Miniprotein binders against Ferredoxin--NADP reductase. Designs and how they scored, part 21

Target 1, 346 residues: Ferredoxin--NADP reductase, of Oenococcus oeni (q04hb6)
Amino acid sequence: MDNEIFDIAIIGAGPAGLFAQFYAGLRELKTALIEATPRIGGQITALYPEKTILDVAGFLGISGRDLVNELKLQTDLVDSKTFLNSEVTNLKKIASHFEIEINHHASFLAKSVIIASGNGSFSPRKIDVPGSSEAEQSGMLTYLLPGLSEVADKDFAVVGGGNTAVDYAVELIDHDCHVSLIHRRDNFRAMESSVTKLKNSRRTNFLTPMKITGLSPKKEKLEIELQSVPDGAVKRVSVDRLIGGFGFTASSRTINQWEEFPEQFNQGFLTNEAQMTSIAGIFAIGDASIYPGKSDLIATAFGEAPTAINQAVNYFDPDRGGPQHSTSLNKKEVFKHDRIKSRYNS
Below, E stands for the ipSAE of ESMFold2; O stands for the ipSAE of OpenDDE; V2 stands for 0.75 times the mean of E and O plus 0.25 times the DockQ between their complexes.

## First folded at step 13 (miniprotein)

Design g4 (from e2 with E33Y; at its last look DockQ between E and O 0.77; V2 from the best seeds 0.52)
Fold by ESMFold2, look of step 13:
Structure g4 (fold): chain B 346 residues (1-346), chain A 81 residues (1-81)
Amino acid sequence: as target 1 above (346 residues)
Amino acid sequence: SEKVTIRFEADSPEALEKALWEILRRALYLGGYVYFEFEGNELYIEVEGVPKEVLERIAELAEKIARELGIKVKIRIKEEK
């Protein structure tokens, strides 16, 4: 990552950042998409993956998960780099470039920066027991539902006692999974209708009041060691996957500690009509930007992204040419992608 | 140190989500650490990592949000044991 110079560093891999990366790729720019969490999609995939969004142009309704998947397919059409698990811990101006510091250690250079991240990072509360790190590394312990198209008859465990855990369990039994629901108490703090549905399902096994005391990933299954809360009796179960259904922590990113920290208003970066912040060469889009008349919609962010990209080019390379859209670019390689080909040649 | 705990109660999941976003916007801007969990018709929130004066402002915000949305709230500022 050292000594590599990008045209644009895009901070945040939510919908705005993903579309900006795609559009920059259509302009054949060298981009770095930087995301602090292990996955793209931002808050939509973390909190609202199954909620239908009605006001994304071109879709008659689309779930948050499906929207992020479509945006990923677009970014797959272009040559760009994505850096996950990468928090931008400092931003400095060095000569005509910006130095982007990642995780307090690594750094790289970019000619311009687009801030596309929201106000904080979200992380599920993690289970911390012997073997939990190994279970997570193996993929058998996760904190978000998997894709549900081919999970029938799999054995899941879900741990937690609030809405997240109970909703995960309900979704899994609705897709013909077997679910062991683990909670420290006999009582769940969840919607009564959901708890009743689980109690009426032969696919649900309640393991309460019990707590997890250890995890052992094996070749095909995860072994879970449980301890009865009242008397300490030990029980062991074996499942395909364990899903943590606890609440979430959120904390501010270290953005306010950057050496180049643009002016804010109402917790957004104040931008002009070019999406440029108070610092030349630094732009903001989506939930990160604020200006008179701003609507905080995905549709608005999708319009802001091309503006920011084209104005970033104007900032660092005005001789490259004016604004461009896909109909004016050479698209022959991108038009050969299987999905695009099927729309034209089916 | 100290933390504020906030528990909103509403029949509307939309109201609880609006309350969450408003608390997150203020608390994260001020450098707070937030834990939250939806529990039935309740939303549980903890905010910590900021001075007591800031926690009191967040508590006032929570009461304002509850009045504006017409929902119930319980708020405590307590010492972390």
Scores: ipSAE 0.494, ipTM 0.848, lowest interface PAE 1.3, mean pLDDT 84
Fold by OpenDDE base, look of step 13:
Structure g4 (fold): chain B 346 residues (1-346), chain A 81 residues (1-81)
Amino acid sequence: as target 1 above (346 residues)
Amino acid sequence: SEKVTIRFEADSPEALEKALWEILRRALYLGGYVYFEFEGNELYIEVEGVPKEVLERIAELAEKIARELGIKVKIRIKEEK
């Protein structure tokens, strides 16, 4: 990877990291957003994609998924690089820069670092059956909902019995998909209204009590081998995609192995009024940050992001000058992409 | 390998989320591996990858959280064969 030095490396593509990326772009900083998982949105995507968030300024209410989408749309307005499937395995200070090691094999260089890792790396619990790896590689097995604009009249399977699976199934039927819901029990442990909605829908097929025993990707369809839990009878079904709707896993083991490890307090990185950690040039925002009186809110993280970005600039380039108010920015010059000119010029 | 299983029950989703965050923060700080799933009015959490003594501390924390939030909790420490 070319000796490219970034102004800022942001670790974690949760709401805090996404907004930091956007704000850094507004200031025309060379920024890398680095995310360990194949997903953006962090905890929101993992924990509450369908939950209505009421405490974000400017919205009467917005779903977790929609909030992440809006944040992503903002980042698309600015020039920035996003690196998914990139776990930061080491952070090291080298002279006046930081080396960020990725997946034990690659590295980035940055003048400053913003830790926006939240409360660790969140990954969906994966299904492990014969053919699961091949199905995932082909995109026929996923653990997230696809773009819903093109899913009408497609056949989906969802596997799971909790909120995640039920929420996925509800979202799919609301977009005119057919859903086969697979669970090892007849009873679902989810929101009752959602389960009732599925039971009343002609678009929902319940495959219960059944477990998946194998997957076979075909040219256009995924064949799912199922086994009945009570009698062991085998059934095969074909769908366009299978979505794993299990819970999530979390770990911070990799972060704890960094060579440059800032001081922690109450399980967050201790930060000052500049959102700087105990290590100069390393900042923390959102749930990765802790200071006296902090509110653990997304709204707070959105306030912390500009502070960290501005203070990072002061750290590596003290002569660049202070931030300008967004109202003073020439929108035509700052927003390089033509697609949004049409929405803001109307 | 040993694991602790924690099941919270609450009528308020917000209470369950708060419970999750408090457990996650502590477990991750201690180097644990966490699995969690929301199940209607229940939250299911598994913590593993830490010594038994740490699992016991996490169990105690879960009990404390349940008391503070006024919610129900069921805790089990299991040896994984």
Scores: ipSAE 0.383, ipTM 0.771, lowest interface PAE 0.8, mean pLDDT 87
ESMFold2 (binder alone), look of step 13: mean pLDDT 83; pTM 0.808

Design g5 (at its last look DockQ between E and O 0.72; V2 from the best seeds 0.00; counts 0 for: SAP 70.095 > 70)
Fold by ESMFold2, look of step 14:
Structure g5 (fold): chain B 346 residues (1-346), chain A 99 residues (1-99)
Amino acid sequence: as target 1 above (346 residues)
Amino acid sequence: SEKVIIVFEADSPEALEKALWEILRRALYLGGEVYFEFEGNELYIEVEGVPKEVLERIKELAEKIARELGIKVIIVIADSPEELEKALRKIEEIAKKFG
């Protein structure tokens, strides 16, 4: 068996999975949060970051981005492991545990599993050119913006021509970066105000119409080989990082290939009142679960997460006892009042 | 490979988001692979990895969604890379007329 045995593996880092991870931490469980994409937040981060959500209790409206940030702050308060860029490619029962295969090659064990990946996982569409795998392994090619607090005057390239690429480029110039924007056409199909801002900035270099034909990570910089679309002329540029700004793919195909694949009904995994699927020890929450009367709301998923966590504990460790109220935990060092309060004072 | 290409156009981002989720729900349920990207006031969707009869069902769903939301849609099914290129050119020509 593998060295790492978790109490609960949580598959999917959207709002449901994030809250389940935090709640499991309050129960002092060893958990793994597994996300196929490079970032948390699921569909909110991908599609609705700026939209106001009105029906999350305790908030008088909250943007999707802010909701995910608040959930991340909660998960940061607990001792847990998060595995990004990690697609669960198989789930197998081994004795009293589940073996969770990641990216077709690595695995670990968990006593129970919570499926929290609704309507499939969203993955950025990746560039596939000579050297792209090496560039991604080096960290010089990514598909998400980095932390922006220390990036002034660094050279970025962004590739793509839709909303994602243009928004990334705008954010980078807003933080005093230099940006080469690479696209196979001179025309961008994005918000007109954003394109205009890029055209008016001396920090933007338009490399259009051009396509990337190769990548070579060097010691300090990434070399990008470009080919002019009209005449095939080759150009090379050197940047600190390249960010892919393409659309997204979605699929449930990997889940359908699991050895332990729970019964589905009408686009979701059938669950009982414990949020348990047809396979003992495997639970589903959020859009991954279906049952009579189910509502497709974040609020519903937030209620389902504690149920699934507590029922998972009852499954693998029935002598552990029931949940504690969070007010009983306020003396723990990890939940200092000052750290929590800083979000409302800043 | 066979694909359906769907392009919704609307002034309302909320309508495009609703259309996306309705297509995703059905396409993923039927085992499809979906690519999507928001492009200004348009939503581009490709669905593949399922039989042509399933792609026709998704086409019919997209037409229904467009009628219910009162938004414009262009839908093409392509059976080959050559048909895909022709479909993309056709979509671009129609998009110019949208203005």
Scores: ipSAE 0.490, ipTM 0.815, lowest interface PAE 1.3, mean pLDDT 83
Fold by OpenDDE base, look of step 14:
Structure g5 (fold): chain B 346 residues (1-346), chain A 99 residues (1-99)
Amino acid sequence: as target 1 above (346 residues)
Amino acid sequence: SEKVIIVFEADSPEALEKALWEILRRALYLGGEVYFEFEGNELYIEVEGVPKEVLERIKELAEKIARELGIKVIIVIADSPEELEKALRKIEEIAKKFG
């Protein structure tokens, strides 16, 4: 990895980290957003992609997915680097910098660190059957909804019986997809209205009570081997894509192994009014931060991000000056990508 | 591996979310791995990767949370795969009685 020293390394691509990345870009800081999973959005993507969030300022209501998308689009306006599939396995202070180890083999150097890891790393529970790894590698098995702009008339399978699977199935049928919903039970435990919608849809096929026993990626289709739970009868179906709609796994084991480990309380890093942790140059925001009187809200995280960024600058470059109000920024100079200029110039 | 399974039932999604966060914070602090899934008015949680004594503490925490929030909870500690299957069946039977 090039001996590139970042101004700020942001750990975690949840809503707090995404907004921190954007704000750092507004200040023309060289930033690295480092995310353990293959996806951005953190807990929102994991827990609430289809839930309406009502307590974010400026929105009457926004879905979790849409909020993450908007945050991503916002980050695309600035020059920033995002590193997915990069679990921070160690954090070490080296002289005046920090070394951020990823995946036990690579490292970033940064002048400051912002921990935006939330309550831990969230990963979807994976399907573990013969052929699952191959299916995932081919993209025929996923654990998130695809881009829905071009999915009309495609055949999907969704596996699961909770809110996640039902929400995925509803979203797919709303975009004119055919959905085979696979579950080990006949009864779905989800919002009754959503389940009723699926039951009334001609585009939904219920494959219950069945379990997946194998996956076979073919050239154009994914073959799913199913077994009936009651009698063990085997059935095969072919779909364009299978979506795993299980819950999520959270772990903080890796964070606990860092050499530079800030003081924690109730899994949050203790922070002061500057969002600085017990270690100078390491900040925390969002659910990764805890302080007296904190409100555990996304809205609060959005306020904490600029504070942490500004204080990080003060830490590594006290002579750079204070933040400018966004209203004073020349949009043409700050926003490098033309695509979004059209939305803000109209 | 030894696991604790926690099932919360509440009419309020907010109550379930609060219950989840409290369990997550404690379990992750203690070095555990937490699986969770929302299932309508139920929240399913598995905690593993910690000693049995810690699982018992998580159980006690879950009971406390349930009392504080005024919600229902089913908790099973399984120390073997066989016990886990038995526990899951029991949870299913209980859940069928509530739904």
Scores: ipSAE 0.452, ipTM 0.780, lowest interface PAE 0.7, mean pLDDT 86
ESMFold2, look of step 13: ipSAE 0.480; ipTM 0.815
ESMFold2 (binder alone), look of step 13: mean pLDDT 80; pTM 0.773
OpenDDE base, look of step 13: ipSAE 0.448; ipTM 0.771
ESMFold2 (binder alone), look of step 14: mean pLDDT 80; pTM 0.775

Design g6 (from e2 with W21R L24W; at its last look DockQ between E and O 0.62; V2 from the best seeds 0.00; counts 0 for: pae E 1.9 > 1.5)
Fold by OpenDDE base, look of step 13:
Structure g6 (fold): chain B 346 residues (1-346), chain A 81 residues (1-81)
Amino acid sequence: as target 1 above (346 residues)
Amino acid sequence: SEKVTIRFEADSPEALEKALREIWRRALYLGGEVYFEFEGNELYIEVEGVPKEVLERIAELAEKIARELGIKVKIRIKEEK
């Protein structure tokens, strides 16, 4: 990978990291956003994509998914690089720069680092049955929703009984997919309105009470072997994709192995008024940051992001000058991508 | 291996999310692995990978959090066979 030095490396593509990426772009900084998972949105995407958030300024209410989408649209306006499936396995200071190791094999160089990792790394709880590894490798088994622009008229299976599985099923039927919902019980432990929506949909097939016992990737379809819980009867169904919706696991083990490890309190990095950690040039924002009087809100993270970006600039380039107000920015020059010119020029 | 299971019940999603964050921070700080799933008006949490004494501390914390937030909690410590 070319000896490219970034001005800022942002670790974590949650709401804090996404907004930091956008703001860094407004300041024309060479920025890398590094995310361990295949998805952006962090905790919002993982925990509550369908929940209405009421405490973000400028919105009467917005779903978690919609908020992440809006944040992503903002980042698309600026020149920045995003690296998914890239777990930061080490952070090391080298002279005046930082080396960020990815997946134990690759590295990035940056003048400064912003930790926006939230409360650690999130991983979906995986299904472990014969053929699951092969199905995952082929992309026929996933734990995240695919891009929904091209899923119309496809046959999905979703497995799970909580909010995660039900929310996935709802989203899929809203995009004209057929969904087979697999659960070991007839009763779902999810939001009642969502379950009712699924029950009333002709696009939803309930495979209950059943468990998955095996997966067989075929040329164009995934064959799912199911077993009835009450009588042990075997059934086979074929779908385009299976989505696991069992919830999530969290771990901080990887972060705890960094060579440059800032001081922590209650798993948050201690930060000062500049959002700087105990290590000069390393900042933290959102749930990754802790200081006296902090409110654990997305709104707070959005305030912290500009502070960290501006202070990072002061750290590596003190002569560059202060930020300009967004109202003074020439929108035509800052927003390089033609696609959004049409929405803001109307 | 031992694990603690925590089930919070609240009418407010925000209260459940706050409960999760508090358990999460302390469990991760102590080296625990946390599994969680939202189940309607409930939050289900499993913590493992820590000594029994730590699991007991997490249980006590969960009770404290429930009191502070005015929500219900059910806690169980199990030995995984």
Scores: ipSAE 0.390, ipTM 0.775, lowest interface PAE 1.0, mean pLDDT 86
Fold by ESMFold2, look of step 13:
Structure g6 (fold): chain B 346 residues (1-346), chain A 81 residues (1-81)
Amino acid sequence: as target 1 above (346 residues)
Amino acid sequence: SEKVTIRFEADSPEALEKALREIWRRALYLGGEVYFEFEGNELYIEVEGVPKEVLERIAELAEKIARELGIKVKIRIKEEK
């Protein structure tokens, strides 16, 4: 199972990698999308999911969250494999293939590689108390703001003292939620206007100075055990969901330790007009790619992805030909979901 | 072990987001255990788990990035006990 052969391994599940996966599906390629963190969507869109992005073609403004959701809908139409929590720890050439080592243990083979991530990745700092693993598995403990269209009057807890936690709390009260804001100190290191807005809202309950000492998921609610920092008094609250807002941790990627390491300039991989790096069969797009005239935009990465995919095909299967226009594809042969195909093709 | 703390300060969230992108791209790939958080008008970064000379290189790059972006930075290297 660790020795599957893919046409293309795509490293990084930000917007660039997600679109590359979808386009590869239109070319009916077998792909592995490899992401070091537990979530798709990339680092910048994960930090501010409600931030409006104005320069993605075809959208008159779109939030980071909605952009990732639209890209996920596209990838759901095609048959592909996604490997989360999977850091590429080595890349080496074996005969006509590349061996991609994951987490210092497992490996995959691919005919070509697209690097679609910047250097390194991050993940939310995790809560580590009794019951936190079970709470996360149940979905009652998360570390990113959820979609907010149907959460009015739900009870949330948010824990943290910086901009992340305070911004989450503000967004939740703006969508008619009730929020208990938990922090070890009475003061927050966040924007004064945001803290004032929370203090003036009847939907905010400050639980400070307190720390979380345990989590107990129940059938429909999460019980949070709190301890007062000054006097040690124990308090319990029950909420629909707890969101951790402690900032982010990361280790740098081990790309520089790869056996196949392409030439870099200013920490980007030098690419030509085909998006190919200095190593034949290895391509780079988005933040990973640098070339004269490069603009580091999501819009630019969306143009780079089809180029890289089509040139990867030319590299490992030049007799395949193409690309063809998507309007000439047989949608029944390309898409895996009859229900979703009917909705978008009728 | 030793750690470095870096605080970028800027007028707007957009400037701090640019600082995060630049420090991540140019310095933080050098290694270590990294923690970061936005705190008001500041971006707080903490790096540990690498040799002192790597921490010093990260500090130098952080100062260079702040100068290039025209924003303030405060950097400390301290012993952790």
Scores: ipSAE 0.432, ipTM 0.791, lowest interface PAE 1.9, mean pLDDT 84
ESMFold2 (binder alone), look of step 13: mean pLDDT 83; pTM 0.807

## First folded at step 14 (miniprotein)

Design h1 (from g5 with Y29E L55R A78T S80D A87V; at its last look DockQ between E and O 0.71; V2 from the best seeds 0.00; counts 0 for: pae E 1.7 > 1.5, pTM E .796 < .8, SAP 79.153 > 70)
Fold by ESMFold2, look of step 14:
Structure h1 (fold): chain B 346 residues (1-346), chain A 99 residues (1-99)
Amino acid sequence: as target 1 above (346 residues)
Amino acid sequence: SEKVIIVFEADSPEALEKALWEILRRALELGGEVYFEFEGNELYIEVEGVPKEVRERIKELAEKIARELGIKVIIVITDDPEELEKVLRKIEEIAKKFG
C-alpha cells in the first residue's frame, strides 16, 4: 500500500464521490475511493435513506437508499478500489504527487485529489460498558444493520429508545429475525406507527426498563448482562448480535489538520470553474465545494464530478486529451450487465 | 463541561432536518462536537467542546432558527444531560395527564 500510486484519490463515498469513481473508471484511471465510515452513501444513507428525492435527473422519484444502490451498480462496472473504515488524517505534497495518510499510520500516493466529503463526519454513538470493546472486536456488537440476506431466524438485541433503534428493530422483524429491544425506559421516543408494529409482532421481546451493564462474547453468542432500572435486579440474555441504536456524533473531519489544506468559505472549499481548489491538483465537488452560483443539489454534484475528473487529468497528464463520451469508451465490459444488455443489445 | 442542549419539535421532518443542518454548519465552523438523534417529532441536539461565548451564540442561533421555521424549541445549558432528560420526561408526563 505504501508503494502504490493512484491517478486520483477521491475522499468521501457519498453520491458525488461514487459517481466520480464510476466516471474515472470509464476514463480507465486508477482511483482510490476513501471513506472513513464502514459503508458507502455518506450523509444520505446515514440520515435519510428512505426519503424520496424528486430532483435527481432521470428519476421520477428515488429514495436515498435506492439512489446509492444504483450508484453502487455503476461502480461495480469498473475496476476501482474502495477503502472503507479509512479516515484521511493528513494530505501532504511530495514532489509531483500527494501523500495521503490513512488512520495515522498507512499512506499511499496519488497524482491528484478530489475532496467529495460533505461538512463534517458522522459516526454512531457507542456503548461503553465492561466488555464492550471485546464485543465490538468480535463483530457481535455493531452500530449498523448487517446485510439482511442471511439473517432470518437469528436473535438480535437492539439497544436505544429513539428513531434509530426502533427503525433497526422494525427492519430486523421484517426479515424474520427475533429482536430483544433494550431501553432504560418503558416508553420509546419514535414514530408511533413503528412502535405499534413492534408491539404487535410476536418476534419482538421488550426488555424495558433495563440498562446494559456488561457484555461477554462467547463462541457463538453474545451474553448481555442487564440491570432492571426500578429494582436493580440482574438479568442475563444471550443473542447472536447486539446493535447499538443511538444517534450520531458529528465533528469537523481532521481536514483542518492537513498540511495541504485548501482555502475554505462557510465549511466549503472555494473552487474555480475546473472544480480546482486553492491548491493546484486538489479539487472539490458536491457539498465540499463552494463557488458563486453554487446549488447544493445532488444533480449539481453529478455534473461537477466529470468536470473534476477531466480537469485532474489535464493537471497530471495533459497529453491524454479531453473528456471521453460514454459512446467512445470500452462498451464490451459495460454491456455485461443484464439491465444494459437488454436495453441496448436486445 | 457544560453542553448546549437543543430540542426542536415540528410535525415536518423537513423542518427538523433543516434545523439540524443550520446548527451543524455553525457549530462545526466554531469547532464544536455535535450529537443528534431524531426522536419522533423531535430533534435532540447536544453541542459541546466550545467556550462559553460560543455556547451563547449557538443558543441565539437555535432561537433564530425556530422563529424562521415556525417550530418549537427548548434550549438548556447544562453539565448533566441525564438530569435534564428526567426533567423533560416529567414535563411530558404532566402534559399527557392533562391532555
Scores: ipSAE 0.464, ipTM 0.780, lowest interface PAE 1.7, mean pLDDT 83
Fold by OpenDDE base, look of step 14:
Structure h1 (fold): chain B 346 residues (1-346), chain A 99 residues (1-99)
Amino acid sequence: as target 1 above (346 residues)
Amino acid sequence: SEKVIIVFEADSPEALEKALWEILRRALELGGEVYFEFEGNELYIEVEGVPKEVRERIKELAEKIARELGIKVIIVITDDPEELEKVLRKIEEIAKKFG
């Protein structure tokens, strides 16, 4: 990787990390946002994308998904680099910088680090059947909803029986898709209204009680081999895409292997008033941070992000000066990308 | 390895989330891995990768959480996938009788 030294490496693309990335961009800092999963949004995307969040300032209510989308759009206003599928496997201090190792093979250099990893890495539980790896590599198997602008009249399969699978199926049918919902049981344990909506939809096909036993990517379609749970009968269906709608796995094992490991309490990194950890130059925000009197709220994380960014600057460049109020920023200079200029100039 | 399976049932999503976070913190602190899935008014949790002595502590924690939050909990410690399936079926049957 090029000898590029970042001003700040932000670990985790949850709401705290996304807002930190944006704010760093407002300060014209060279930042890398590093995310272990293929997804942004962290716990919001993982746990409650359809849940209405009521305690974020400025919103009467916003869905988790919409909040993540707004944060992403905000981040797109600034010049920043995002690296997905990049698990931070080591954090090492090298002279006056940090080396952030990803996936045991690549590394970034940064003057400072902000840990925004939340309460751990949340990865979707993967389907493990013959052909699953190939299907995932081809993009025919995913664990996220696709962009919904171009999904009309496509055939999807969703596998799972909880909130995630049902929510995915509902969203797909709302965008005029056909959905085959696969579950090992006849009963879905989800919001009753959502299940009823699916049952009443002509676009929903229930494949229950069935298990996926194999996947075969073809040129244009994914063939799914299914087995009936009660009698073992085999069925095959073809869809444009399969979406895994299982729950999530959390682990802290990777973080615990870092050479530079800040002090923790209750799985949060202990931070001071500057959001700095026990290691100078390493900060933590959001659920990755713990301090006396902290409120475990997204709103709090949004306050912590600017604090950490500003204090990071003070750490690596004490002569750069303090932050400017956003009202004093020249929007034309800060927002380099034309696409969003039109929304904020009105 | 044996897994600790925890199923919380609550009318409040917030109660389920609180229960999840308490289990997650403790399990991760102990070097375990946690699988979880929200299922309507239920939260399904699997804790793996923890020593036998720790599994009992997680069970006790889950029971404590349930008492403190005033929610229902079912806990199974098993290494047998078939036993797990039987337990899950029983939970479903129980849930049907109380709805």
Scores: ipSAE 0.471, ipTM 0.785, lowest interface PAE 0.6, mean pLDDT 85
ESMFold2 (binder alone), look of step 14: mean pLDDT 77; pTM 0.740

